# Designs tried in a protein design chat: VHH binders against Probable asparagine synthetase [glutamine-hydrolyzing] (asns). Part 25

Target 1, 187 residues: Probable asparagine synthetase [glutamine-hydrolyzing] (asns), of Dictyostelium discoideum (Social amoeba) (q54mb4r2to188)
Amino acid sequence: CGILAILNSLEEASKLRKKALSLSSRLRHRGPDWNGIYQSSDSILTHERLAIVGLENGAQPLLNEDETIALTVNGEIYNHEKLREDLVATGKHTFKTHSDCEPILHLYEDKGDDFVHMLDGDFAFVVYNKKANSFLAARDPIGVVPLYIGWHKDGSIWFSSEMKAIKDDCYKFQPFPPGHYFSSKTK
Key: E = the ipSAE of ESMFold2; O = the ipSAE of OpenDDE; V2 = 0.75 times the mean of E and O plus 0.25 times the DockQ between their complexes.

## First folded at step 18 (VHH; framework vhh_enristomig)

Design l3 (from o4 with Y100F Y106H; at its last look DockQ between E and O 0.61; V2 from the best seeds 0.00; counts 0 for: pae O 2.2 > 2)
Fold by ESMFold2, look of step 18:
Structure l3 (fold): chain B 187 residues (1-187), chain A 117 residues (1-117)
Amino acid sequence: as target 1 above (187 residues)
Amino acid sequence: EVQLLESGGGEVQPGGSLRLSCAASGFTVSSSYISWYRQAPGKQREWVSTIYSTGRTYYAESVKGRFTISRDNAKNTLYLQMSSLRAEDTAVYYCVRGPFTLGQDHWGQGTLVTVKP
């Protein structure tokens, strides 16, 4: 399983899509191929996963009710049932899948940048709100799930589970440090 | 305002034990994951241990089997019980509610642990 996210690019949307598909294919692993894509005018999120794995968890990127918020994620959220129960109790959210990661969508919607501390799990993710034009990427405190961050000359910020998806295009890239987040709002 | 205050540092002989405390305010310790980090003189900070909201714990390989992270929800306080201490454990220890903002890490005052013969 692999993620690639390119946020706030100046590239033309059709060129961005073709580039992202090509780069995302580098993350494909043995087994039946599956990918998912979410795109706005200047941003794209992708996910590569075996079609059989996670059948009941829904296709990624995961989407909120009106599809304005998208999530691409690797990992497991161990306390997902408690998070889901609390979110349902607010009366503000409808869950669409059985994915243990779906609560991240609604936490981002409700709490902005102040929710990652609530997550028990091993994870790396990018969540994007098209309406607010905001995004957040985070990695678990242990660093179990890999993540890389890159900076492109057009000003876009890139995230991927493997450096091979970003190393040829970004002028600077590095491992995303465990226990950190990157926010479009605070950076 | 979210704040964690470390205490309990001091001098200890090799092989000895020490318990650090981390008093939390502005949030409930059981609602977040919280980590201990340390920084030895002239070295970069390193992760030591994390306790999740559910109570699940993780440790750096260098301290596994010697350190135990725990919490007391009634006192809103975390602890780091350190045993079999070595000279290499000498550092300032910090208690942090993560995550950090990338490139904008802030640290509290910390508490100094010195392992001395």
Scores: ipSAE 0.729, ipTM 0.882, lowest interface PAE 0.8, mean pLDDT 89
Fold by OpenDDE, look of step 18:
Structure l3 (fold): chain B 187 residues (1-187), chain A 117 residues (1-117)
Amino acid sequence: as target 1 above (187 residues)
Amino acid sequence: EVQLLESGGGEVQPGGSLRLSCAASGFTVSSSYISWYRQAPGKQREWVSTIYSTGRTYYAESVKGRFTISRDNAKNTLYLQMSSLRAEDTAVYYCVRGPFTLGQDHWGQGTLVTVKP
């Protein structure tokens, strides 16, 4: 699986979409693959997966109830059952999938950046809130799941599971450090 | 407000042992990740170990088998038991609510560990 996120771009939406799709295709490694995309006025999230991978865990990007929050993620959340139980108990959320990663959406909605300390797993993800125009990227402490960050001349921030999706367009790029998060609120 | 206070640092000989403590306030250690980081002189900060809310632990390859992370829930305190210490373990050790760095307020002031003959 591969992820790409372009956040707060000044590019025209149609051009941005074409660019994102082109770059995301670089993240495909084998034969027939599936691509998911979520786009707002200035941001886009993509997810690439093998076509043979079932959809039982939900197609990505994952979306919350009103589709204002989008999540693209690689990896697993090990304590997802407890997180899900707690979220359900609030009465505020309806889960759409059985994905272990879906709790990230609802936690971000409820708690903002502060939920990251609640997670147990191996993961790299970008979650984006269209309504608030905010985003959060995070990578597990060991860095089991790769993630890269890039900076574009228009001020947009890019994230990808592979550097090849970022390096041609960003003037600066580097591995996203394990055990860190990047928040639009504190950038 | 999240606060972390490291202690237990000092000078030890190679092969020695040392236990670091991190007293936490403003959050419950058992419900969060807590991590140890270290920064050697002239080097970048590096991750050392993490204990998750679930009790699962992670270690950097360089410290596996030598360091043990644990917590006392009653005391809301994180520990790092270090054994078979090496010169390359010399660093300021930091406790952080994480592994994710949620700002400067989520880091302690650090405690210095010096391993030398």
Scores: ipSAE 0.183, ipTM 0.604, lowest interface PAE 2.2, mean pLDDT 90
ESMFold2 (binder alone), look of step 18: mean pLDDT 82; pTM 0.826

Design l4 (from o4 with S31E; at its last look DockQ between E and O 0.81; V2 from the best seeds 0.82)
Fold by ESMFold2, look of step 18:
Structure l4 (fold): chain B 187 residues (1-187), chain A 117 residues (1-117)
Amino acid sequence: as target 1 above (187 residues)
Amino acid sequence: EVQLLESGGGEVQPGGSLRLSCAASGFTVSESYISWYRQAPGKQREWVSTIYSTGRTYYAESVKGRFTISRDNAKNTLYLQMSSLRAEDTAVYYCVRGPYTLGQDYWGQGTLVTVKP
């Protein structure tokens, strides 16, 4: 499965959407494809997976209740049951799927940038709040799940599972280092 | 305020052992994943080991079988037990709660381990 996220672009929204869908298709695997997209006026998150793989985890990007927060993610969150239990106990969140990654949405909602330390797992993700116009990307401490970061001339920040989705558009790009996070708040 | 303080470094002969400590304050060590990193002279920072909140542990290939990460919840402290030390283990060692910020230039004080020739 593959993720692509383009955050805070100056590109016109319909052109940005066409570009993102084209680039996201480079991340597909053989066989029937499924994809999902979430877009605001200046940002897009995508997810690519085989339909068979997706039967267990629901559609991505994952969304919170009012669809203001979106998550695109690859990986597994080993302690998801405990995280979900604690989040439900707050009385603030309704879970929509059985995805082990869904807690990330609500942790971002509740804790902003200070939650990644709580995640036992192999992961790479981008979570985006369109109302706050904020985002966070993170990669697991071991680096099991691939992630790349890129910078575009228009000031947008790009994230992808593979370099081929960003290398032609970003003037600078690199592997996202394991055990790190990037926040829109501190860039 | 979240703080982690490394200690226990020093000079040791090849084949020797050291135990590093990481004293935590401002959070409970069993509620976070915590990692050790190291930086050798002239090299980039390198991941060494992680202990997850559940207690599961992971190691870089270069240290498997020689290093053991552990924690003492009563003392809110993590340890890195280092055995069969080699010259290439010479580095400043750092512990961190969860992830570093991308582009971060300062990693804390760390604790120096020197393995003599």
Scores: ipSAE 0.805, ipTM 0.909, lowest interface PAE 0.6, mean pLDDT 89
Fold by OpenDDE, look of step 18:
Structure l4 (fold): chain B 187 residues (1-187), chain A 117 residues (1-117)
Amino acid sequence: as target 1 above (187 residues)
Amino acid sequence: EVQLLESGGGEVQPGGSLRLSCAASGFTVSESYISWYRQAPGKQREWVSTIYSTGRTYYAESVKGRFTISRDNAKNTLYLQMSSLRAEDTAVYYCVRGPYTLGQDYWGQGTLVTVKP
């Protein structure tokens, strides 16, 4: 699986989409592949996976109930059952999938940036709130799942599971260190 | 405000044992993943161990089988039990609640562990 996120780009939407799809295709591997995309006026999230893998977890990016929050994630959340139970108990959320990662969406919705510490898992993800025009990226403390961050000249921030998807367009890029998060609210 | 205070460091002989403590405030340790890091003189900081909210634990290969991370929920304190200590374990040890803001330094003062004859 591969993820690419371009956040707060000044590029025209159609050009941004074309660019994102082109770059995301670099993340494809051997076999029949599936591509998912979520796009707002200035941001885009993509997810590449093998078509036959993870069907039970739903297509990515994952979306909340009103589709204002999108999540692209690689990895696994081990305590997803407990998280789901707690979120359901609030009466505020309806889950759409059986994905172990879906709780991330609703946690972000409820708690903003302050929830990643609650997770037990191997993960790298970008979650984006279209309504608030905010985003959060995070990588697990062990760094089991790779993630890279890039900075574009137009001020946009890029994230990818592989450096090859961002290195050509970003003037600065680096591995996203394990155990860290990046928030649009604190950048 | 989230705060962590390390203690328990000191000098110990090779093969000895030492227990570090990390007193937490501003959050509940059992609801977060927390990690130990260490930095030896002239070396980069390295990850040592993590305990997740679930109680699941991870260890660096270099300390696996010798170090044990645990917590006391009642005391809201994290521990690192170190045994079979080696000279290469000499370092300042830090306790940090994840995740960390990219580009910012969340490291406290740490506690110094010196393993020498």
Scores: ipSAE 0.853, ipTM 0.929, lowest interface PAE 0.5, mean pLDDT 94
ESMFold2 (binder alone), look of step 18: mean pLDDT 82; pTM 0.831

Design l5 (from o4 with L102F Y106H; at its last look DockQ between E and O 0.87; V2 from the best seeds 0.83)
Fold by ESMFold2, look of step 18:
Structure l5 (fold): chain B 187 residues (1-187), chain A 117 residues (1-117)
Amino acid sequence: as target 1 above (187 residues)
Amino acid sequence: EVQLLESGGGEVQPGGSLRLSCAASGFTVSSSYISWYRQAPGKQREWVSTIYSTGRTYYAESVKGRFTISRDNAKNTLYLQMSSLRAEDTAVYYCVRGPYTFGQDHWGQGTLVTVKP
């Protein structure tokens, strides 16, 4: 599976979409594929996976109830059942899928930047709030799931599961360090 | 305020043992994943071990079978039991709740472990 996120780009929306779809297609490796996309005026999240994988994890990017928050994610969240139970018990959230990663959406909604410590898992993700124009990217403490970060000249921040989706457009790029998170508040 | 305070470092002989402590305040240790990292002189910081909120544990290959991470919920404290220590284990050890912040990392003081020649 592959993720690509481009946050706060100055590029025109239609051109950004075409570029993101083209770059995201580089993350397809073999077999039938499925592509998901979520776009705002200046940001775009994509997810590429084999169609077979999607049966268990739901369509990505994953969305909250009013579709103001989007999540693109690779990995597994081992304690998802407990997280889901607690989130449902608040009375504030309705889950759309059975994905073990869906709790991340509602944790971001409820806790802002202070939730990644609650996640037992192997993961790399980007979660984006269109209404607040905020985002957070994170990678598991071991670094099992790959993630890269890049910077574009227009000030946008790029994240991808593979360097080949960002290396031709970003003037600087590097592996995203395991056990770290990046918040839009700190860019 | 969330805090973790490392202690228990010191000098040991090769093959010796040492127990590091990580006293937590401002949160319950069983509500988060918590990791030990280390940094040897002149080297990059290295992940050592993680205990997940469920109690599941993971270790770097270089320390498997020699180090044990654990927690005492009543004392709100984590431990790293280090055995069969080697010169390569000499480092400052850090205890971290969840992830570090990208680009603005603050590692705290840590606790120094020195394995004598």
Scores: ipSAE 0.750, ipTM 0.885, lowest interface PAE 0.7, mean pLDDT 88
Fold by OpenDDE, look of step 18:
Formats: structure tokens, C-alpha cells, sequence
Structure l5 (fold): chain B 187 residues (1-187), chain A 117 residues (1-117)
């Protein structure tokens, strides 16, 4: 599976969508494949996976209840059951899927940037809040799951599971370091 | 405010042992994954070990079997027990709660470990 996120782009929405889909297709390695997409006025998240894989985890990007928060993620959250229990206990959240990664959505909603330390897992993800126009990217401390970051001339920030999805459009790009997070609030 | 303070560094001979401490404040160590990093002179920082909120632990290949990460919940303190120390273990050691901010290098003071005859 593969992820691509383009955040705070100045590109026209339809052109951005076309570009994102084209680039995301580079992340396909076998077929048949599934492509998921979430788009706001200036941001887009995509997820590529094998069509027959991960059906039980729900289609990505994952969305919160009112679809104002979107998550594209590779990896696995091992303590997802505990996280889910705690989130449900608040009375504020209703889970839509059985995905081990869905707690990330609700944690971001509740805690903003300060929740990644609560995770136990192998992961690379981008979570985006449409309402606040904010985003957070993070990679596990061991770096089991790959992630790359890129900078576009229009000021947009790009994330991808593979360099080939961002290297042609970004003037600067690099591996996202393990054990780090990137926040739109502190960039 | 989240704060971590490293201590326990010093000079030790090859084959020796040393225990580092990381005193935490502003958060509960058992509710977070916390990592040890180290930076040798003239080298980039490298990940050493992580203990997750679940208690699950991971180690860099270079320290496996020699280093042990642990925590004391009552003391809200993280530890790194180092044994069979080698010259290449010489570095300033840092502890970090969860992920570090991308693009920033404002680490704590760290604690210096020097392994030499």
C-alpha cells in the first residue's frame, strides 16, 4: 500500500485532483488495486492498496464522524484496542470501522498534535483537519514504515510512502526521519 | 510543561557498565513511548532504544543484548542500563518523549558517556 498527501496547495482543485491521482498511481505495484481519495479546497490525501487486501480495516483515507478529519496511514497500531476503549469511554466518539488506525483520527480531534506518543505501532501517517486546515505527519521511532516529505514551490507540503510520487513536483524532498512529527501549526 | 532530564553519564572502561536515568515531568512515562538517542562527536544522532506505553521495547542492532531500556512508574523515570560497553558507545545520550519535532534539534542537555581504557 502507499500514501500520498498534498497539503495547502495553491493549485486549482480539479488540476490538483488529477495530479494527485496520477502520482498516486505510481504507488501501485500490483493489481487489481484500490484508490481512495479525500479532497478539500487546498489539500488532498490518497491511499493505494491491493483491492483484496485490508477490506476488514475499511477503505482509506479514514474519516471521522463528520468527515472533517481525514487520515491516510501505512502500518499497524498495536495498542489500538486500548486506545479505542478509552476514546469510546469519553462518550464523544463513534467508530465507523474496525481499523486499528481509526483511533488516530479521534485522538487528533481531541488532542491535536500531542497524541503520537500514545501510539504503539509501526506507522507512517498524515492526518488532516479540513475544518481547521491543519495537518500532522508522523513516522514510528524505528522507521519500519517509510515516509518522505517534499516542498513545493507554491508552499504546499507533500508526504508520500515513496519518493517517486513527490520528487518530480517538489523542488526539495527527503526521507522523513523516524520518530519525528511534522505539524502545520509549528512549521 | 513536558520536561526530561538525563543523568548518569561518565567515564567507563571497555566492558564496563553504566545506568542512565531520565527524569520526566509534566507527563506520565507509562502513558507514552520514550526513546533514547545518542550522538557521537562528529556524527549524526542515532536512535538507540524505545519503550512504548505498552511496555514493549525495541533496540538498535548495535546495542541489542547489551542495553536495556526500562522505566519506574512510581518515580516517573526512564532508564538505560548499559553493559559490555564499547568505545563506539561513546556519545551524548538523550531521552525524548514520543516523536521529535521535524526540523528542530533542540534536544535536552543529554548526558555524556565516554568509554575509554
Amino acid sequence: as target 1 above (187 residues)
Amino acid sequence: EVQLLESGGGEVQPGGSLRLSCAASGFTVSSSYISWYRQAPGKQREWVSTIYSTGRTYYAESVKGRFTISRDNAKNTLYLQMSSLRAEDTAVYYCVRGPYTFGQDHWGQGTLVTVKP
Scores: ipSAE 0.869, ipTM 0.936, lowest interface PAE 0.5, mean pLDDT 94
ESMFold2 (binder alone), look of step 18: mean pLDDT 82; pTM 0.829

Design l6 (from o4 with I34M; at its last look DockQ between E and O 0.81; V2 from the best seeds 0.81)
Fold by ESMFold2, look of step 18:
Structure l6 (fold): chain B 187 residues (1-187), chain A 117 residues (1-117)
Amino acid sequence: as target 1 above (187 residues)
Amino acid sequence: EVQLLESGGGEVQPGGSLRLSCAASGFTVSSSYMSWYRQAPGKQREWVSTIYSTGRTYYAESVKGRFTISRDNAKNTLYLQMSSLRAEDTAVYYCVRGPYTLGQDYWGQGTLVTVKP
C-alpha cells in the first residue's frame, strides 16, 4: 500500500490531479489494485492498496461525515476500540467504516495537532481539513511504516510512502523521521 | 501545560545498572504513548524504547534484553531501567510524550548517562 499527498500547491487543479495520479501509479505493486483520490483546489491525497485489503475497511482516503476532512494512511491503530468508544461518547461523531484508522479523522477534528500521542500503532498518515485549510502528517515512534517528506519550489509540501513518487519534483526530500509529526500550522 | 523532567543519569562502570526517571505533569502518562530517545556525542538522536498507552513495550535492537521501560501511574512517572551497560550507551537520554515536531531544535534538558571505558 502506498500514499501520496501534495498539500497547498500553486499548480492548476486539473494539472495537479493528472500529476498526482501519474506519480501515485509509481507506488502500485503489479496486480489489481484498489485506489482513491481526494482533492481540493490546491491539495490532493491519494491511496494505493492491494485488492486483497478488502472493501469492508472503507475506500481511502477516509472521509469524515461532511467530507471536509480526509485521511490517507498506512498501518494499524492497536487501541482503535478505546479511541472509537471515547469519540462516540462525545456525541459529536458518526463512524462510517470499520477501519481501525478512522478515529484519526475525528481526533484531528476535535484536537487539532494534539492527538498523535494518543495513537498506539504502526502508522504513517496525512490528514487534511479542507475547511480549515490545515494538514498534519505523522509517523509511528518505531518507524515500522515508511514515509517521506518533500518540498516543492511552489511552496507545496509532499508526502509519500516511497521517494520515487516525489524525487523528480521536489528540490529537497528526506525520510520522514519516526516519532515525529509535521503540521501546516508550524511552517 | 505538559512538562517532562528527566533524572537519574550519572557515571557508571561497564556492566552496571542505572534507572532513569521522567516525571510528568499536565497529562496522565498512561493516556499517551511515551518514548525514550538518546543522543551520543557526534551522533544523531536515536530511538531507544516506547511504551504504549495499553502497556505494550518496544525496544531498539541495540538495547533489547538490557533495558526495561515502565511507568508508575500513581507517581505519573516513566522509567528506563538500564542494565549491563556498555560504553556505547553513553548519551544524553530524553523522554517524550508522543511525537516530536519535525524540525524541532530544542529536545529538552535530558539526563546524561556516562559509561566509563
Scores: ipSAE 0.788, ipTM 0.906, lowest interface PAE 0.7, mean pLDDT 89
Fold by OpenDDE, look of step 18:
Structure l6 (fold): chain B 187 residues (1-187), chain A 117 residues (1-117)
Amino acid sequence: as target 1 above (187 residues)
Amino acid sequence: EVQLLESGGGEVQPGGSLRLSCAASGFTVSSSYMSWYRQAPGKQREWVSTIYSTGRTYYAESVKGRFTISRDNAKNTLYLQMSSLRAEDTAVYYCVRGPYTLGQDYWGQGTLVTVKP
């Protein structure tokens, strides 16, 4: 699986979409693949996976109830059952999938940036709130799942599971360090 | 405000043992994944161990079987029990509540562990 996120781009939406799809295709591997995309006026999230893999977990990007929050993620959340139970118990959330990663959406909705410490898993993800025009990226503490961050000249921030999707367009890029998060609210 | 205070460092002979403590305030240790890092002189900071909110633990290969990460919920304190210490374990050890903001890392003062004859 591969993820690409372009956040707060000044590029025209149609051009941004074309660019994102082109770059995301670099993340594909051999075999029949599936691409998911979520786009707002200035941001886009993509997810690449093998067509036959992960059907039971729902297509990515994952979306919350009103589709204002989108999540693209690689990895697995091991304590997802407990997280889901707690979220359901609030009476505020209805889960749409059986994905172990869906709790991330609702946690972000409820807690903003301050929830990643609650996760037990191997993960790299970008979650985006269209309504608030905010985003959060995070990588697991041991760095099992790869993630890279890039900075574009237009001020947009890029994230990808592989450097090759970022390096040609960003003037600065680096591995996203394990155990960190990047928030639009604190950048 | 999140605060971490490391203690327990000191000088120890090779093969010796030492227990580090990290007193936390401003948050509950048991509800977060916590980590130990270390930095030797002239070297890059390296990950040592992590305990998740679930209690699941991870260790760097270099410390597996020798170090044990744990916590006391009542005391809101993180621990690192070190045994069979080696010269290469000499470093300043840091307690970390994950995750850190990229570019805005918060590190405590750390506690120095020196392993020498």
Scores: ipSAE 0.841, ipTM 0.922, lowest interface PAE 0.5, mean pLDDT 93
ESMFold2 (binder alone), look of step 18: mean pLDDT 85; pTM 0.860

## First folded at step 19 (VHH; framework vhh_enristomig)

Design aa1 (from l6 with S31E; at its last look DockQ between E and O 0.88; V2 from the best seeds 0.82)
Fold by ESMFold2, look of step 19:
Structure aa1 (fold): chain B 187 residues (1-187), chain A 117 residues (1-117)
Amino acid sequence: as target 1 above (187 residues)
Amino acid sequence: EVQLLESGGGEVQPGGSLRLSCAASGFTVSESYMSWYRQAPGKQREWVSTIYSTGRTYYAESVKGRFTISRDNAKNTLYLQMSSLRAEDTAVYYCVRGPYTLGQDYWGQGTLVTVKP
């Protein structure tokens, strides 16, 4: 599966959407295509997967209850049952899917930038809060799941599973280092 | 507030051993994944080892079989037991709760390990 996120672009929204769909198509796996999109006025998150991947994990990007927070993610969160249980116990969150990654949405909502340390897993993700216009990207400490970061001349920050989705548009790009996170707060 | 205090560095002969400690406050070490990193002079920071909240451990290939990450939950302390030390292990060692912030300029003081030639 493939993720692409373009955050805080100055590009006109319809042109941004068209570009993101074109670039996300470079991440498609063999077989029938499936893709999901979440867009705000200046940001877009996409997810690509093969149609044969089970639907029980929910369509991505994953969304919180009022759809103000979106998550695009690859990987597994091994301790998801404990995280989900604790989040449900707060009385503040309703889970929509069986995805082991869904707790990330609610952890971001509750803890802002201070939750990635709680995740046992192999992962790469971008979580975006449309209302706050904030985002966070992270990659697991071993680097099992690929992620790349890029900088566009319009000031937007790009994240992708593979370099081919960002290399033609970003003036600077690199592998996202394992065991790191990037926050819009410290952008 | 979250604080991490590394200690236990020093000079050692090749083949020797050291145990590094990382005393933690402001959080419970067993509820986070914890990592050791190191940086040799003039080189990039290198991942050494991680222990997950469940206790599962991972090691960089260059240290596997020689280093052991562990924790003492009663003392809220992370350890790195280093054995069979080599010149290439000379570096400042840093502990971290979970991930580093990308773009962070300061990693803390760390603790210096020097393996004599």
Scores: ipSAE 0.723, ipTM 0.872, lowest interface PAE 0.9, mean pLDDT 88
Fold by OpenDDE, look of step 19:
Structure aa1 (fold): chain B 187 residues (1-187), chain A 117 residues (1-117)
Amino acid sequence: as target 1 above (187 residues)
Amino acid sequence: EVQLLESGGGEVQPGGSLRLSCAASGFTVSESYMSWYRQAPGKQREWVSTIYSTGRTYYAESVKGRFTISRDNAKNTLYLQMSSLRAEDTAVYYCVRGPYTLGQDYWGQGTLVTVKP
């Protein structure tokens, strides 16, 4: 699977979409693939997966109930059942998928930036809140799942599972270090 | 307010043992993944070990089989039991809750471990 997120871009929406799709296609594997995309006025999240991978894990990006929050993620959340139970018990959330990663979406909705410490898993993800125009990226402490961060000249922040999706457009890029998070609220 | 206080550091001989403690306040240790990091003189900080809320543990290859991460829920305290200590284990050891903020360099006091004859 491959993820790409472009956050707070000044590019025109249609051009941004074309760019994101083109770059995301670089993340595809050989064979039939699935492409998912979520776009707001200035941000876009994409997800690439093999078509043969079952949809039981949910098509990505994953969306909350009113589709104001989007999540693109690689990896597995091992304590997802407990997280799901707790989230459902609040009465605030209705899960759309059986994805082990969907709790990330709802935890961010409820807790903002301060929830990643609750996770047990191998993961790299970007979650975006359209309403607040905020986002959070995080990578597991072991670094099992790769993630890169890039900075664009227009001030936008880019994330990708592979460097090749961001290196041509960003003036600065680096591996996202394991065990870290990046928040738009504290940048 | 989240607070972490490391202790237990000291001087030990090679092959010796030492137990570090991290007293936490403002949150429940067992509900978070907690990690130990260390920084040797003149070197970059490195990840040492993590214990998740589920109790699952991971270790850097350099400390596997020698170090054990654990917690006491009643005391809300994280531990690092170190055995078979080596000179290269000499470092300041830090306790961390969850992920660390990218681009920030705020760490607690840590506790110094010195392994020497």
Scores: ipSAE 0.881, ipTM 0.942, lowest interface PAE 0.5, mean pLDDT 94
ESMFold2 (binder alone), look of step 19: mean pLDDT 85; pTM 0.863

